# Designs tried in a protein design chat: VH-VL binders against q95uq1. Part 9

Target 1, 197 residues: q95uq1
Amino acid sequence: MSDNHEEESNVPAYVPGKHVSVDQLKQQDAEDEALKRYKESLLGTGVHAPKDDPRKLVIKEMKIQIEGRPDTIYPLDTKELIKEMKTKPFVLKESCHYKITLTFNIQHDIVSGLKQTNTVYRKGIKVSTEKHMLGSFAPQALAHSVTNPRHGWEEAPSGMLARGSYTAKVVFTDDDNEEHLSVEYAFSIKSDWKSDD

## First folded at step 24 (VH-VL)

Design bb2
Fold by ESMFold2, look of step 24:
Structure bb2 (fold): chain C 197 residues (1-197), chain A 120 residues (1-120), chain B 115 residues (1-115)
Amino acid sequence: as target 1 above (197 residues)
Amino acid sequence: EVQLLESGGGLVQPGGSLRLSCAASGFTFSKYAMSWVRQAPGKGLEWVSSISPSGGRTYYADSVKGRFTISRDNSKNTLYLQMNSLRAEDTAVYYCAKRTPSWDDYFDYWGQGTTVTVSS
Amino acid sequence: QAVLTQPASLSASPGASASLTCTLRSGINVGTYRIYWYQQKPGSPPQYLLRYKSDSDKQQGSGVPSRFSGSKDASANAGILLISGLQSEDEADYYCMIWHDKAYVFGGGTKLTVL
């Protein structure tokens, strides 16, 4: 119930077609400078392939922007930070306007068909499950980001039935069916901004 | 709960071939990457090969590249290792291992292993 | 040179603590690696114990007693598995593992004897 799960992307969008490694793309661009420059822009400023980290997807941050309020920012680049997220719930006032930005790096190879599956619970009972295609992304040193909604704001639900405390689980998978990350988080929908901790 | 059962080991002459199988149960097999890890008699562990949940990506140790092929049949919940051009150095217990999601990226469950002996 | 080096054996008394080291080859800095630890008892497959990169990036395996913990010694370029309150059941082979340069790499293993 927190957002509409619309697909949005910063730079590389979903790229249909056969999976091609970064090494193969670089070999193909030797004969045409214009094609070479285009392929390099699609792959970003440089390939990020650290020797110490096998992960293809590294989530850096989730940011909740609420119109007229300070942002809530969750750094997520370690497992401990991800585990802490559910102990630091965010609050949405009913009918407030908000948007969510996810910031992440792609390492080693192209991730095709990255999607998130978000399941929301109220007192342990599932209240919704939404799937959103995020796109296909090339590895690069610069982070990618996706904002939902892409334009404008989402409006939080309202009314007695919507108010309450929620827990949620979001799972990131790709076209290889690889589960890159599962994150548990929490939020509440309230009639006003009672918590000013 | 999670169970991994290897089979297909045996005595094989150098240059021969074997196909190992690993039957999986107690989890949604198609959701997880899988690996083979081997252990020569009296020796330590050596990673051999890994495969993505869909089977679309495969990875090999340099010592087996070009000779071994990892594959999976998600409809049968079975992992395979086709071993060709076997050498004495390939003699080991071969373990089937389940990988955690790639954020954690370790082997959380292991089978009991199947023994491959390459000897004339 | 081996990527990961472990002592072949270590002995310690019941109730004491054991520090098992996993030293990375010169040129590979332990500080940026997740160090994974596995226990293997005779006749059994390995079992995952825990991993450690930093205090903010660590994990205990399911059902693994809290007396097992991970750390690092940066000056020795080593990961450390600490086992406190040693029990006879802790007698086993212990392997460290990292992912390095497209491969999972195991140390040679340490046989821990509880005397």
Scores: ipSAE 0.598, ipTM 0.813, lowest interface PAE 1.0, mean pLDDT 85
Fold by OpenDDE, fold request of step 25:
Structure bb2 (fold): chain C 197 residues (1-197), chain A 120 residues (1-120), chain B 115 residues (1-115)
Amino acid sequence: as target 1 above (197 residues)
Amino acid sequence: EVQLLESGGGLVQPGGSLRLSCAASGFTFSKYAMSWVRQAPGKGLEWVSSISPSGGRTYYADSVKGRFTISRDNSKNTLYLQMNSLRAEDTAVYYCAKRTPSWDDYFDYWGQGTTVTVSS
Amino acid sequence: QAVLTQPASLSASPGASASLTCTLRSGINVGTYRIYWYQQKPGSPPQYLLRYKSDSDKQQGSGVPSRFSGSKDASANAGILLISGLQSEDEADYYCMIWHDKAYVFGGGTKLTVL
């Protein structure tokens, strides 16, 4: 009887601010210059929400940046590409410094309190879970980009126990508890950069 | 097993009000958007309203906008539809429906429905 | 004009194939839309069958027989539900659905009779 104590991560109950829809924002009298600017920024972008796509977050790319190494870029414009990403693991040398950048579009409405949950698995066993608050994102002409970590680099694990193949699941949720995206990727931690041909 | 159980239907006069409830079980209610879909006697399906998982966003069909209010109590795993200013054309079986995540975006589970009859 | 138009009824023999159409209104390109299909038997709520946007973007509902498949006819600007090897239990109303401009839109439904 393994009491899976789901550690209720005491993430302070983000009291979702009143979700103001873009439409609601448009209707709000621009008495607030800041709001007007925000509206103008939203309206001025000529960004038309697609009538055929209900998604509020559309992922475009995942980029793996490793210090001293060329970037690995995964285009994610299609479902096929998203599926393919899992089959193309990137390699992390132990103790290397790396960061991950996600590029995405926001559609229809502001996505408030966007949170990224990254769960890493090894041989089907959960190794780690990381949660990152990304912030709020409005529809705009240019895709949004988020890098983790925001500053500096993450260090890849080292040691014999760290080496091996991993899978990761990334889930994006907003403060309304709407799940916008779930993607999986794979990576390997190795002692060197040489792909075991 | 996922279960959705609608209640609150009945006979009401034009201009009257009615509140429908949908009790959900078998899944994490607070993680999923919910919808009401209605079906008039001998007619097709009509989407009525949707609500986001936490209730922060609501959507309505033009036919019910300003008259109906969708809400939810996640602590009770219950979806609601407050119907005001009811009209004869609102006569229908009202279904509670669970929506899949936005990348799939379909109604994977439906209740048995509750009947609303608006007649003088 | 309705966003989605379905024939009111269709009849086919057991073992035959039935093709149910869901025609999108002019100005709405079927190629960019996911078409969702539901089955409703008498006295029962609708049941999800499948969705189809493309061959690479399709999904079959759990427990839905493989004889049910989705496709599109671009020339007709229509989604298609194909039921192969019709069974008597396939007699039902079938509804197509799309998400369009912040709303879910259902077709008028097709009553399929298995004769």
Scores: ipSAE 0.829, ipTM 0.927, lowest interface PAE 0.5, mean pLDDT 91
Fold by ESMFold2, fold request of step 25:
Structure bb2 (fold): chain C 197 residues (1-197), chain A 120 residues (1-120), chain B 115 residues (1-115)
Amino acid sequence: as target 1 above (197 residues)
Amino acid sequence: EVQLLESGGGLVQPGGSLRLSCAASGFTFSKYAMSWVRQAPGKGLEWVSSISPSGGRTYYADSVKGRFTISRDNSKNTLYLQMNSLRAEDTAVYYCAKRTPSWDDYFDYWGQGTTVTVSS
Amino acid sequence: QAVLTQPASLSASPGASASLTCTLRSGINVGTYRIYWYQQKPGSPPQYLLRYKSDSDKQQGSGVPSRFSGSKDASANAGILLISGLQSEDEADYYCMIWHDKAYVFGGGTKLTVL
């Protein structure tokens, strides 16, 4: 049974994102489809809404694929595992090609305009800030996956000035301006996979 | 420093109405969900209502559903609670509370509260 | 039937330990819930202490001493707040909380007296 609650009247709605590149326009198309699926699911089966867990975003794992090497998988389904990202730095060889797949569940309600903001530091000095629009996602028991980049690979920076130890903070927010999670992590860029610090 | 300042409490007769306000400072108000939690004299805590950062989603305890309305004005950094059809059992100190990001989902800052007394 | 049940009071000596229980209603399994704990001193609003779901999924509030810790007793279907090395300033009311079925639910509170 439906309830005439402000939450119900605000959903389902499509809210256009910022004006962006062709890749981000493709993400807008995915947002439209996710809203449509959410709307269609309401007629016969309830939304995935566990009684014991208020979180709308539950991150299950991050997978780092590096061309020519075995995948690295970080499970992130507990607070302890998330906190360990700061104390267990990963290594990227300079100029390596990589991509990152994030696996997560959405619970309770649609999450519109999920965005990842990643800020990288070296010895406390900001080196870069990158924002990635992940899309809009319906609540469901099956996990969602997104891979960045969607096509091809990213390339790690190279050179003596790029090598070193880094810290970073990634923040997940949505169009409701809700911050779901922030994760601190660490990594190093080295000339070889087994190079000294 | 996070500060939450409630106001608008007072004495009101059963069936009456009252509007509470909570002025927020020391943090980016529009980034965080907010809640009202009440405590009857000499009693424990009871969650009353919550509102999402944009105000697009609202939640209510069964005891107040249909009578209370939570809202926010992010341009004024202010949380509101409109209380209608007040009953004696609504007598309490009403706290404004800030929620942490939703993964952690607890109330990390509380105001000092404003007292609502429903009596003839 | 109350969702969370706490003893009304508990007394313990300075330097000793206090074990505060928060029992979930039958049909609600403590094992899958995050149990939150708050402290309230007289005349003050509540203050967050910590959250416990498991040893791998827990969180200590900012500035909360490590002598406060959480655990669970699965056979009693209860969350536990342990306060070791009791100090006089630990005298307060203690509330457990869960999020259950679209609501935040508090226990009735335990008044801890440090004698």
Scores: ipSAE 0.577, ipTM 0.809, lowest interface PAE 1.4, mean pLDDT 85
Fold by OpenDDE, look of step 24:
Structure bb2 (fold): chain C 197 residues (1-197), chain A 120 residues (1-120), chain B 115 residues (1-115)
Amino acid sequence: as target 1 above (197 residues)
Amino acid sequence: EVQLLESGGGLVQPGGSLRLSCAASGFTFSKYAMSWVRQAPGKGLEWVSSISPSGGRTYYADSVKGRFTISRDNSKNTLYLQMNSLRAEDTAVYYCAKRTPSWDDYFDYWGQGTTVTVSS
Amino acid sequence: QAVLTQPASLSASPGASASLTCTLRSGINVGTYRIYWYQQKPGSPPQYLLRYKSDSDKQQGSGVPSRFSGSKDASANAGILLISGLQSEDEADYYCMIWHDKAYVFGGGTKLTVL
């Protein structure tokens, strides 16, 4: 009986609001200067949507932060880099504290109810699935950054049974059930920080 | 196996209406955007309309905007195209097409098509 | 004016190479676009072949022979579908496609005849 511990993150039940497009937002209350400024603050001035890229979410970077250790950064600007990430596992010492930060741009429209699903595998078997509601994100000049956990640190599993190699898949979906991104990465849990050369 | 089966095509007079359906199977229908692409007799492909997985977003070619409505019923695994104010130039085989996720963004599966003929 | 222009027809001999062009309208830089290619045989729906943006961003459709490849000619502002070792079964219509400004745009298609 594989207890699928769906750790329901206590993220308040996101009630999917009516999808409001950026265009709709631009048209709403155009006469209200305060609203215009608010919209400009949300959408940024001069954010041009690329006409040649249909993606609404463009991943830029994944950062692994480990307490007391240097950050591991995976650039994800190209498909090749995304594929390469899976071949470069990072190491977690058992019982270490870590967090993962994803940096991404939003294009064209507001991505509403963005949800991150992290699935971890060991030897091809699903070990865990975590779902995080990230929120809604508008196109802006600066990239968005999301860190999990939002507050504090995650503790790496410990014990002989926890040690080993893992693969993981992170998928981003919105409230429209559109999959914006799917990336795979690998990591190992070890007793120490020594990389098996 | 992924299957897309179009229906609802036929002969209609100019100014008339027709509703096309596409029955989908072999995949989780509600997770994928869907599109209509048409091909006039002896002509090339023309994108008509797209709809997001939940149906919250729709897109139309300028040639059909205001006349055609794309919709879907995910509980029935069915895509629809309501065509109003039909014109002779709307005569075509209409294909239902499944789109890949947005990071790939191509049509990986197509139906056999249904024929729409607009003629007086 | 059509965003994508393809030659109406092309003929080549078995075993030869065929290059199908997809020229983008002036003002649109082919270098930034993914070009998608479809094959359509008579009486059949289109089938996805491949996509090409760059050598680092290309994808082959499942079951598509390696003799099909994508490239670009920046000087011509064109996507290219190359079919090497042309076979009789390659006789078909070929369409290029791009996504442009919230729409999918197809080329006019090229009828490839294998003589």
Scores: ipSAE 0.770, ipTM 0.890, lowest interface PAE 0.6, mean pLDDT 90

Design bb2
Fold by ESMFold2, fold request of step 25:
Structure bb2 (fold): chain C 197 residues (1-197), chain A 120 residues (1-120), chain B 115 residues (1-115)
Amino acid sequence: as target 1 above (197 residues)
Amino acid sequence: EVQLLESGGGLVQPGGSLRLSCAASGFTFSKYAMSWVRQAPGKGLEWVSSISPSGGRTYYADSVKGRFTISRDNSKNTLYLQMNSLRAEDTAVYYCAKRTPSWDDYFDYWGQGTTVTVSS
Amino acid sequence: QAVLTQPASLSASPGASASLTCTLRSGINVGTYRIYWYQQKPGSPPQYLLRYKSDSDKQQGSGVPSRFSGSKDASANAGILLISGLQSEDEADYYCMIWHDKAYVFGGGTKLTVL
């Protein structure tokens, strides 16, 4: 007896709607100090609502963890560092176990329905496009972190057809259809680790 | 080739209303925030209003809050500015401007503008 | 108490350099802002030139000659547009811009005359 139902996502979908600014929340309850403190603990007011930076999403780093190998860490907090990603490809040995952690800050307002769309190319030919819902995130003092897969490890593809050099483009969007960032990067799938000696 | 074409300007009396349109082509309109920027005769540039790609968030300069309404129709690739309770100080060339979507947040393409004259 | 202040005019001779300043109001630190620059010729809309925050965070507009460059003078709390090797076609109005406190803010503009 086969089951042909698609597994349902664990993260509820968020739909676009009216946004209430952090300042409006503070003013609406200014006379109730206990409620004000509670709202401020839920919202990261302060250093990450800067007057000089309009960005709602600020990516701090991407980390590639490979079981049994040193981590590869890309700091991404400047335009130059983001541009450098495609000139510093990471290497995955075929069948290796890996995971990817993204660290980021949210500024100004809640970002609802943050989604990444990752398109992978080989020699200019699209080989996959994958979408991952990251969730909804409020501004806060501590950076947010998401790891894929959430549990365990991902296994790199193997075989002659999988080996090669890849380029990729990841785009971060939200429920307002705002494109927060587009990053180009590169990686290779190889039969051994000699590429990083 | 990115093209922005404003229309709807004209002569209007104080207290009157006018709706500006900006027809967009050469890019995926629904992926970009849009803005209106104006320039009074012999004066500098003044940002008027901005709208998010979906239209869900709007922003206004203090000088126009409550009188102007920015909107967009992504199915028609068109940006609008509804201007009510017009004043002599609103006399200007109004530019439609495309904003960049990634980290940089500036006006990379501008239309040729449409002229609004508010005079008795 | 304008947020951005630019001199109204500046004159320089062909082949020389011009430094156009964009001074931020006291209490707003130029070091943390991206300063955007636009050129506007008579009868035309503005055109984006470049932006500058630091040497590791800057960008030249498409087709903008390399003789245009951005910098900052921290002691004057100012962004600077440097135009070297001045040509007659550089005669224009120049505007600086920042995003500040939920608004795009332009300076008053500098009319550059090349004599």
Scores: ipSAE 0.569, ipTM 0.784, lowest interface PAE 1.2, mean pLDDT 85
Fold by OpenDDE, fold request of step 25:
Structure bb2 (fold): chain C 197 residues (1-197), chain A 120 residues (1-120), chain B 115 residues (1-115)
Amino acid sequence: as target 1 above (197 residues)
Amino acid sequence: EVQLLESGGGLVQPGGSLRLSCAASGFTFSKYAMSWVRQAPGKGLEWVSSISPSGGRTYYADSVKGRFTISRDNSKNTLYLQMNSLRAEDTAVYYCAKRTPSWDDYFDYWGQGTTVTVSS
Amino acid sequence: QAVLTQPASLSASPGASASLTCTLRSGINVGTYRIYWYQQKPGSPPQYLLRYKSDSDKQQGSGVPSRFSGSKDASANAGILLISGLQSEDEADYYCMIWHDKAYVFGGGTKLTVL
């Protein structure tokens, strides 16, 4: 009778910190030097929020990096480009190593607990759902970049059952449960890079 | 079917207070930002306030800032507008409006409205 | 000056086309803004019609007839709602809206009469 002690991985319940707006941060008396430094680190000097764009998260591009292959870059800064992404599927060779890098800007306020949810479909059937915590991000002059996985590579599925065409939906949400972006994309898993299968 | 039902409107004297409620149904309330938009008699639409899905962020028109407070109870699927220091110019039909996600950012559903009259 | 200016009223005949304008104040470039349009019939709440930023960034509301379309006039610094093949049921108030500097801003509205 092997007592499988399921080690409850006490992943500390991410208690969403109180959402502090950039404006609130600016109003907080900088009596604490540490807090001031933190504010300065978060509140990049000179970042003007656009008056014509309400978005807090602006995805600039999604880059598919495959080991030993050229990068595939999807620009995502416009709605048209977002729509076009679905029409340009990328190819994964079975058992290849790949990672995805997102480049994005944060506007107006800090986006806390940014989460990426990827749902993959095959022939209309849900195959998988993956959730990735990206982190918390403040407005800054330079775009943010996040790579998944953070370390190493993801291995593409292999086998006859894995091969085929897939559709996917990626949704970006934060701790405020605000949906910042929803994008559909497509990809195929093939046995070879040249195979028109 | 998405439904938004406003309540709490009425007659109030200048300087008085009123609390509006909006009961939401037919969608996952906690996933959507909500707003109040008002319309004075025979006038156009005026945005009043917005609140993020979890209530962590609130926004106000300058005309109501410091007097009105938007809030929500996601467990009750209810949006609120606490109105203090009411003025004659606050007289309007107040609509509860559902906002689409930020990448679309429009009001896709509206309630029938509740009437607030501020008069001496 | 109001951020958005709309004509108070417009009249057109059934079957004709109506062009409703939403003029942005000077200093605000219409080219960078999404213009949202709402229809309000008497005794009813507003209904979303469509949004237009560009030909590549436009969206039609669910159930909104194709005879409703959005455009811009850069020379006039204005958003335009075009209603083709006017029907009697199109008689309503029409409001444009933008998001500007952490606020939603509505135009004054245009009353469209179908004669």
Scores: ipSAE 0.835, ipTM 0.930, lowest interface PAE 0.5, mean pLDDT 91

